# Miniprotein binders against Manganese-dependent 2,3-dihydroxybiphenyl 1,2-dioxygenase (bphC), part 8

Target 1, 315 residues: Manganese-dependent 2,3-dihydroxybiphenyl 1,2-dioxygenase (bphC), of Geobacillus genomosp. 3 (q8gr45)
Amino acid sequence: MTAEIAKFGHIALITPNLEKSVWFFRDIVGLEEVDRQGDTIFLRAWGDWEHHTLSLTPGNRARVDHIAWRTKRPEDVETFAEQLKAKGTEVQWIEPGEEKGQGKAIRFRLPNGYPFEIYYDVEKPKAPEGKKSRLKNNVYRPSYGIAPRRIDHVNVWTTNPSEIHQWLKDNMGFKMREYIRLNNGFVAGGWMSVTPLVHDIGVMVDPKGQPNRLHHFAYYLDNVTDILRAADILREHDITIEMGGPGRHGISQAFFLYVKDPGSGHRLELFSGGYLIFDPDWEPIEWQEHELQEGLIWYGPEMKPGGPMDDTTEC
Below, E stands for the ipSAE of ESMFold2; O stands for the ipSAE of OpenDDE; V2 stands for 0.75 times the mean of E and O plus 0.25 times the DockQ between their complexes.

## First folded at step 2 (miniprotein)

Design s59 (from C1, 20 letters changed)
Fold by ESMFold2-Fast, scan of step 2:
Structure s59 (fold): chain B 315 residues (1-315), chain A 92 residues (1-92)
Amino acid sequence: as target 1 above (315 residues)
Amino acid sequence: SDEQIEKLREILDEIKKLVEEARKLIESGDLEEAVSKLAEALFEVLYELMKIEEALEEDPTDPEAKEELEELYKEVRELLEEIKELEKKLES
């Protein structure tokens, strides 16, 4: 039986300044600190149905430790392990509780080196006593910071995006939703999902020619006005809002802004809107070279290539 | 095909010229134009890598053509690393 990915589960990040990163993600972004294990701090957005969706571990330089995907069925973890091993991928097993709040998992690297994790069993969040929501969802939403609802997607950069698009299709069931094709035929980027979201993962070409890099990961907010409120909060704390935002993407149709964690340089996207795909016969949308500007920024402050928006962190 | 391999070699030579032009622009301090030339070279080298990989997967039946494609793949990978080093220099 075909093993299936259910969703983007979490991202694990290394930061050279843990205290600054925790301040940024917890106090400014408004993620809830849910747990600690050794030097690692676990966080989640208030609506995430996971033990955590972000972990921060101190280290010498900023990098991605792993990008984690949850399966649809418990047995799918073993099935993915077998299928990947059969294709020559080295698979490492992680025991229950080795990553706090998570059951057994597998870790492996994509052909370009991206560190992936697949798991199923995960502890669910519980509100602290006295802060339980009356809304019957057993969560606590902070009344401070940006306070996004949930983790949304990850965007990674590489030398050959089509190689990774094909790998994700062949090995994890991802479907192409939108892509950019240049005049020479080169596919400069592709946005893929296994969920009703327009993308769970974007894979784009790195203008610096690097084989595996994190460009950003995203948290979702309920409303466009929440993105504008986020901009106000960031400016109050003298945190730079990157070029292009606040604005609207053509690809995904979502409203957005980008900001780097001051402690690490890892880029966060705050994301609202976009469209949902429930149609099994969805046809991938092609953006051509002359449409590149509209695809990336439908409207908003101008974003020029060759600048800070090309900054990425190590995978 | 033999004609496809010749076209790939011609493209590789054109990319090398872009890289050489970018080096001269860096030396003269025309950094904005250098970034533009390196970006163009990067996209072209990545596209060429993709075409060589496709050719290697689809036509493994001719050992001589396969050897030539593997040699081209190595040269294109080396050129990619050269482009990366030049871009890194522009950021420092």
Scores: ipSAE 0.000, ipTM 0.181, lowest interface PAE 14.5, mean pLDDT 86

Design s60 (from C1, 18 letters changed)
Fold by ESMFold2-Fast, scan of step 2:
Structure s60 (fold): chain B 315 residues (1-315), chain A 92 residues (1-92)
Amino acid sequence: as target 1 above (315 residues)
Amino acid sequence: SDEQIEKLREILDEIKKLVEEARKLIESGDLYEAVMKLALALFEVLEELEKIEKALEEDPTDPEAKEELEKLEKEVRELAKEIRELEKKLES
């Protein structure tokens, strides 16, 4: 393939309680509010090299509007559009500025219904007046909230993960990094990337058999102690830290915690550490059925079925 | 065909093994792995049901083959119900 994805760009979320979601993501999580368009509020982490990495729009129910990926080259947007259309995918063009701070883009749905967007041109971040870093950048690290550095990945659930893994490989150049294979050969989950990260996207089987759900999206913090500080901040504000965190993943090896936005129920992961893949001959790591729990939670509180960790939002 | 019916029976037996493994995991307290196996079993049993329903819609004229497919359909529906009941038990 000639067209290439560079990175996970942003996620656009709909919330039934905009005021509470903004309080959570801006004031508690510490994302910078960077812009507005109509009723939509745009936010980014202090180190993100994007106009925004999260948008919040009010609506009747919590759902994902789109998951957006930036291309390596401007011309790749049109190339992806042509390739997807040739394979029978319906592609909608979005004009420059229809999504504020972004150039032309395409939107489409994966076979299971996940709403994706591909773009290239994007306005770069500008520091608020008086907050410009002396390190010759235009961003400022907030001195409040959790203040993660950057957006990291998205995790989505479906009925047949292998179908989506194959689609991502065939159409967007994603490579399998780690996966879980059950004794009968079924792949219960796979973590894939186009970047040096272990995953830009994780795709797992939905325990409730739903075709498309958002499990979580993640922001990265520089150190494990920042995750522990995040836990202290969340507890001070009576925001529940979900089972499984603070703890360590087997898959990715990263330290983490999960928390839901009180306004929407959209799950956020705060994520630190893990390993990086620079080698083109990296061999995917297989986790077997008897290793399933260790792959998900290496140590920390065990996840319990029917508890908060099984709750997800719609795509 | 007889070969197709035999393959459907083999798949059903594999799904029954997954449900039995899930029951053992529930008994041992390995609840998250149990949930994952039940989700896999539900996915497979629903796919199997769809295949059987399509075979029946083709209206096999062989009475013996039709009876076997109807028997498989009943077994698959009962298994799907069992899986959903186990999932509900874990929800609470």
Scores: ipSAE 0.005, ipTM 0.385, lowest interface PAE 10.4, mean pLDDT 86

## First folded at step 3 (miniprotein)

Design t1 (from s29 with E14R R87Y; at its last look DockQ between E and O 0.10; V2 from the best seeds 0.00; counts 0 for: pae E 19.7 > 1.5, pTM O .521 < .8, other shape alone 2.901 > 2.5, placed apart)
Fold by OpenDDE base, look of step 3:
Structure t1 (fold): chain B 315 residues (1-315), chain A 92 residues (1-92)
Amino acid sequence: as target 1 above (315 residues)
Amino acid sequence: SDEQIEKLREILDRIKKLVEEARKLIESGDLKEAVRKLYRALFKVALELAEIEKALEEDPTDPEAKEELEKLAKEVAELLREIEELYKKLES
């Protein structure tokens, strides 16, 4: 049986200011701190099911430790390991509990340097009594902060997006959903998924020519109005909203708000809306160069080339 | 700049030759790494063309240069499509 990825699981971040990052993600964004291991703090949204969707670890500089993907089947972890090794990728095994709440996993790097993790076994702890939802199909009750429902996607930048698109397709079964092709034939970005989401991962060109960068990761909110409320919360705490406000992408049809963690500089997207893809014969949507501006901004603030939105963190 | 265009022409010519060689060889062997390298090279050229195009759009003082750039961009686009198909074929 062919190994398959089920979903985007979690992201592990390194931050030079753990205290401030925890303040931001826990207290402002409203993620629940669920566990600690050494100096690492594990967090998740109230509607997440797994042990964690975010981890924060102190370090000398901001970087992504790993981006983790959950398989559809337990045996898929080993199958992926074998396939990757056969293709010349170095694979590190992670023993159960090395990452708290997670079973046996593998870590490896993509050709461009992206650190990935593949796992299956994961704990799904209940919320503490005081934070437990009364609704059976929720884990935590929404209680404070921006309170996004779940982790949604990751967006990474590289020098050659098409190479990574092809790698993700061939090695992890990702499907292209939408992409941008410039007049010179260059594919400037692609939105790929293994789920009905438009994207579990976005891979775009880094204008600075860097091979492996994180542009953002995203948490999902149920309503556009939740994003607007989030904007108020951020401003109440004197946190800058990138581009000055929310907007809507043409690509993915996302209603977005971008904000950097003041502790690390990692970018968070607060995401709502979009559409779902259920068709097995989905044809990827090509955006032409003349459509690019509308693809990036359907309405809202202008994205200026060379502006702060070109900032990325190490991945 | 004229220098950049000349450089791109040289690179493009080199890549065209390599693509043709690769096309012939794919029928007989596994050229995944070669195709990957070509793919990277083409992307580099595409990026450089995009930069030149941007510069020309900002200062459209040389219509001949613009026309030449457009021609080169079209050629690069065709090569990118071709190498992409080759790469897909090799990875399938």
Scores: ipSAE 0.021, ipTM 0.393, lowest interface PAE 6.3, mean pLDDT 88
Fold by ESMFold2, look of step 3:
Structure t1 (fold): chain B 315 residues (1-315), chain A 92 residues (1-92)
Amino acid sequence: as target 1 above (315 residues)
Amino acid sequence: SDEQIEKLREILDRIKKLVEEARKLIESGDLKEAVRKLYRALFKVALELAEIEKALEEDPTDPEAKEELEKLAKEVAELLREIEELYKKLES
């Protein structure tokens, strides 16, 4: 009767330029706009199962409103609420429909301030007649544009990743898959999941020492060559690709492309390839300090401390 | 090369500056922020030193730069360990 997290569900973002952010995510990235509630716009990739995987709300500055995790069972929401309250965590209940397309949920903050949500009930999208898929297991047919299939993962920055890794293991059942350990024993980053992915969440040390910044969230593209087409589309619209182009990670072994939403500065990763973990006796991969660069960037553009990638949005 | 030696000297200057920043924060009584700021800066330095080490292994030998790099890398690693332990103690 252990409560379990099933997957990364959605991310809710606040943007100071809603019009530009909607242009970027809907018109350039090709996410489907599925609903609106007040000034909030709800989006999803064509292959997502849930009502939405991204929401955009206007505000004074770019921030993360919440990072949402779906449970395996409806009763798990109540169980997580009880367990978190027992440990002294303040829990806010969200009534059904308070977030469009979603049933009841709880919202809370991790020790370092990350805004999390846990829920189960979601509306399946009802695609318009002209957008319905005949493949039956997808509610939308593939869209045009970059057109990612689904939301994939989220990466966040903090001051001491090990504390958050432990919290996620103890309270939400996440398993460590790959991590970076420096010579002095400090864990600079950990990639954790409850699914076969290498990470549903990555938690890494913040180069500016901030407690709770968003590094990126990611949408998945079915084919590695779709990353190249995405780069062409971004270039056609004069949108800068961070670090000068696509590359490949050592951790996860996936191909990637980083781009900031011009309306908010929130970083999106377009992600493809990589490996999956099915074996229950998987042993976490340790990357040592002298291997750090290869773990982050196997080949392609280099990520350097003190550069533009250090700038990101706050939670 | 002269290029790599200049990079190493820049790193040394950066370490001196971060020590002064931490000293100012300690004088103000904000010990937690001083430790955090020092740790962040040393982490960045450690990553840059690792990059230079990789470049020296792949490029023509520069014994002077290699010895200086090894000395700096050891110093940074020791400082990071000490700062992490202080940070853990502060949170207790």
Scores: ipSAE 0.000, ipTM 0.183, lowest interface PAE 19.7, mean pLDDT 86
ESMFold2 (binder alone), look of step 3: mean pLDDT 80; pTM 0.757

Design t2 (from s29 with E14R V35I R87W K88E; at its last look DockQ between E and O 0.03; V2 from the best seeds 0.00; counts 0 for: pae E 7.0 > 1.5, pTM O .530 < .8, other shape alone 2.693 > 2.5, placed apart)
Fold by OpenDDE base, look of step 3:
Structure t2 (fold): chain B 315 residues (1-315), chain A 92 residues (1-92)
Amino acid sequence: as target 1 above (315 residues)
Amino acid sequence: SDEQIEKLREILDRIKKLVEEARKLIESGDLKEAIRKLYRALFKVALELAEIEKALEEDPTDPEAKEELEKLAKEVAELLREIEELWEKLES
């Protein structure tokens, strides 16, 4: 049986200011702190099901420790390990509990340096009694902060997106959903998924020519109005909203708000809207060079090349 | 606008220099650095071209500007093709 990825699971971040990052993600964004291991803090959104979707670890500089993907089947972890090794990728095994709340996993790097983790076995703890939702199909009560429902996607930048697109397709079964093709045929970015989401991962060209960078990761909110409320919350705490406000992408049809963690500089996207893909024969949507502006900004603030939005963190 | 065209010309000149530098780097065997330098301006150029094209579509009253833009866009496209060829060499 062919190994398959089920979903984007979690992201592990290193921060030079753990206290400030925890303040931001826990107290402002409203993620629930669910566990600790050493100096690492584990968090999740109120509507997440797994042990965690975010971890924060102190370090000397901001970087991504790993981006984690959950398989569809338990045996898929071993199958992926074997396939990766056969292709010359170094694979590290992670023992159960080495990462809190997670079973046996593998870690490896893509050719460009992206640190990935593949796992299946994960704890799904209930919320503490005082924070438990009364609604049976919720975990936590959405009670404070911006309160996004769940983790949604990751966006990474590299020198040649097409190489990574092909690698993700060949090795992890990702499907291209939307992409930008320039007049010369160069693919400047691609949005890929294994789920009905437009993207579980976006891979775009880094204008600084860096091979492995994190542009952002995203949490999903149910309504556009929740994003607007989030903007107010951020400003009340004197946090800068990137680009000056929210907008809508043409690509993915996302209503977005971008903000950096003041502790690390990692970028968070607060995401709402979009569309879902259920068709098994989905043909990827090509955005041409002349359509690029509307693809990036359907309406909202102008995105200027060379601006703060070109900032990334190490991945 | 004249300002946009001038900016585009500056970008084009920068790209030409980068391509030449990249060729030298490829000859020296430093392919990674060659690609890094080439891609530094690629995304910016693409966005700027798109913006200028949109602006010209909205103001059809300057046919000379449109012609100049089309010429510059074609030149940029050729340079981008060269970048792609250099990338293919890196992958080989």
Scores: ipSAE 0.028, ipTM 0.338, lowest interface PAE 5.0, mean pLDDT 88
Fold by ESMFold2, look of step 3:
Structure t2 (fold): chain B 315 residues (1-315), chain A 92 residues (1-92)
Amino acid sequence: as target 1 above (315 residues)
Amino acid sequence: SDEQIEKLREILDRIKKLVEEARKLIESGDLKEAIRKLYRALFKVALELAEIEKALEEDPTDPEAKEELEKLAKEVAELLREIEELWEKLES
């Protein structure tokens, strides 16, 4: 049986200002703080299934410690490790419990340096008494504030997206859903998934030629109007709203709002709507060079300094 | 190849035209529009440079073109960062 990735699980971020980052993600965005281990703080959206979907660790600068992918079966972790080693990828084993709330995992770098983790076993901690839901499949009741439901996807930048698209297809089973092709055949960006989402991961060309940067990670909100209220909440607390929304993407057709964590500069996307892919014979959608702007921004913010493609953090 | 070198020359010419247009906007007092226009054009140039870099990796026999591409790409990236900083000051 072929090893399979089930979903984007969590992202582990390093922040130079932990207190500010925790204030932003916990108190403004409304993620639930579920645990701590050493100086690391673990967070989740109210509707997430896993122990955590975000962790924050202090460090000297903003970085990504790892982007984690859950397998479909427990044995797939070892199978991925064997397959990656056979292709020359250095694999580090992570002991059960070394990251709080999860079992054994492997960590490795993609050819361009993206730090990935693959795991299966996760804890599902109980919500505190005052936050328990009567809904059977949610351990937390819906929260107040921005209060996203779940983690959704991650977007990263690199110098040659096609190399990474192919690597993800060959080694992790990702399928291309939408992509941007320039007139000369260069693929400037690709949105790929293993789920019905248009993307669990997006990989785009870095306009400054850096090999492995994080553009954003995203949390999903149930309603488009939740994004509008999120803008009010951010404004109320003097958090600079990036000139990256509110708006709608042509790719995925979802509504969005980009905002940088004031403590780290890592970009969060608040994301809602969009379409789902259930058909196994789905054909990838091509956006051409003259459609680049509409693919990224159907309507909303314009591309200018401080906008959706402004500078970003390193992996 | 000679084809890639011609593309680099065309890009350089477009940058020169963009600088002249931005100068006219600055002289008319429209500094924000000048910066927006330059940013959009340089962003498109960055994408074109990534394309040429891919083509040169598939044909490594032209080290002069590769060196010129790397220099130009570095300058474009630095200009984008400077423009983002200037815009941030204007929005303050």
Scores: ipSAE 0.026, ipTM 0.592, lowest interface PAE 7.0, mean pLDDT 87
ESMFold2 (binder alone), look of step 3: mean pLDDT 81; pTM 0.777

Design t3 (from s02 with K8R R67Y K71E; at its last look DockQ between E and O 0.09; V2 from the best seeds 0.00; counts 0 for: pae E 16.2 > 1.5, pTM O .633 < .8, other shape alone 2.951 > 2.5, placed apart)
Fold by ESMFold2, look of step 3:
Structure t3 (fold): chain B 315 residues (1-315), chain A 95 residues (1-95)
Amino acid sequence: as target 1 above (315 residues)
Amino acid sequence: SVEETLERIKELLEEARKLIDQGDLKEAIRELYRALFKIALALSKDPSNPEVAKELAELLRAIEEAYELIENGDFEEAVKTLEEVLKEIRETLEK
């Protein structure tokens, strides 16, 4: 049986201002702080079914430590390690418990330097009595704040997205769902998944030509109108909403709101709605260059080349 | 320079041909993507040429089709498709 990736699991971020980042993610966004290990703080959305989906570690500048993908089977971790090593990828083993709440894993870098992790064993959520939901399959009751349901996806930037799209297809089984092709034939971006989502990962061209920057990671909100309430919460705390407000994507058809963590500058997308792909013979949607604005913004804020969205953090 | 770019593209195509002959079809696809990327970058420096850009887009779609053929186990058809892509890229370069 072929080794398979099941889902985007978690993202590990380094922040130069841990106190501010924890305030933002825990107190404003409403992620649940579930654990600590050394200086690292582990967080999750109230509806996540893993120990954590976000970790925050202090450092001298904002970076991504790793982007983690859960396998479908426990033996797939070893199989991925063998396959990656056979193709010349340097693989680091992570012992059980080295990342709290997680079993053994492998860490490696993609050709452009993206830091990935692959794992299977993870502690399941277990709410303390005072936070336990009366609705059995929620586990935790909904959090305070913006209160997203679950982690959703990650978008990253690189110099040549097609090279990375191919690598993801060949080595991790990702499938292209939608992409942007420019008039010169260049593929400027691709939205890829192993789940029914339109993307578990988006890989797009970096407007500054850098090889491995993070554009954003996303948490999902149950209701589209929860994005409007999130905007009120952010405004109440004088946190800048990027592009001046929420909008709707053409690609994925989801509603969105972008906000940077004021402690680190890492971009969070609050994400809701959109469509799901259940058809095994899905044909990828191509967006042409003249359709680019509608593909990114169906309606809502204006996108401007060279605007504030181009300012982002390194992987 | 333009000559350096053309030399690099030819090297990528030779590597892709070798990989096809060895049956390493997914690796051949990767090399073809790299070649098409360099061609597209060169086109971005000149006035737009819609016929060449259309041909490049068709070649990329053919590569995507070849990948699907590989996934479905249709290896002979995938090889045929990749060989046509190689031929067309070489013809485009000689223009």
Scores: ipSAE 0.000, ipTM 0.257, lowest interface PAE 16.2, mean pLDDT 87
Fold by OpenDDE base, look of step 3:
Structure t3 (fold): chain B 315 residues (1-315), chain A 95 residues (1-95)
Amino acid sequence: as target 1 above (315 residues)
Amino acid sequence: SVEETLERIKELLEEARKLIDQGDLKEAIRELYRALFKIALALSKDPSNPEVAKELAELLRAIEEAYELIENGDFEEAVKTLEEVLKEIRETLEK
């Protein structure tokens, strides 16, 4: 069988201010701290199922340590390793427990430098006493703070998105769902998935010409009103909301709120809405250059080129 | 034109060298990369010069490697790599 990716699993972040990042993600966003390993803190949303969906590690600068993808089958990890090696990619094996709560995994870099991890074995611990949901198909009770349900997607920037789109398709089985094509034929961005989500990963052009950057990662909230509540919570803690407020993308139909972690500068998207793709014969939706404005902002704040939204972190 | 591109690359190299001399290697490479990216993007609009576009793509890849070295703290090797690759590309474009 062909190796397959099942889902976006987790993101591991390096932060120059661990205490402030933990304050933000745990205490403000309302992620649950579930474990520690050395100086690394592991977190997840109340509706996540796996050991963690976010890790925070102290370092000299903000960067992504790795973006992790879970396979559909346990044997797929080894199959991916063999396929990547055969194509000349250096693959590092990660032993069980080297990353807490995770089994045997591989780490590698994409041609543009994106650090990926592929795994299958992962612990699914129950919530501790007092935080356990009474509803049996929940892990944690809905948490304090903003309290997103689950991790959703990652958005990365590069110099030539099409090369990465093709690589993701050929090597990891991602499907293009929506993309932007400029008048000169250049593909400025693509939203790709292995799930019914419009995107598990977005890959867009970096206008600053940087090869491997994180624009944001996203957590999902059930309702648009939850995003509005999140805005209030953020402002109560004197945290700046990017672009001044929430809006809706045309692409993916996402209702969004962007905020930077004040500890690291990594961008978090609080995401709600969108649509799901169940059709096996889905034809990717092309957005043309003249449609780009509505694609980026269906309604909400103006997104200006060269503004703070062009800021990214190392990936 | 190829000539205009070469001249621009020379200018960028000079600017980068100045920044390197000032000890700001990371910024030097970022500036060079950004400038070359803009040039490549602009030239990609002209289908009449596919060879130039290809060479610029190779240049960008080389600069990307140097960028990775810098991010890893290998500053000396990054500079060396950048200089060697830019020299090779320059020689190729001058043929």
Scores: ipSAE 0.000, ipTM 0.269, lowest interface PAE 11.6, mean pLDDT 89
ESMFold2 (binder alone), look of step 3: mean pLDDT 76; pTM 0.687

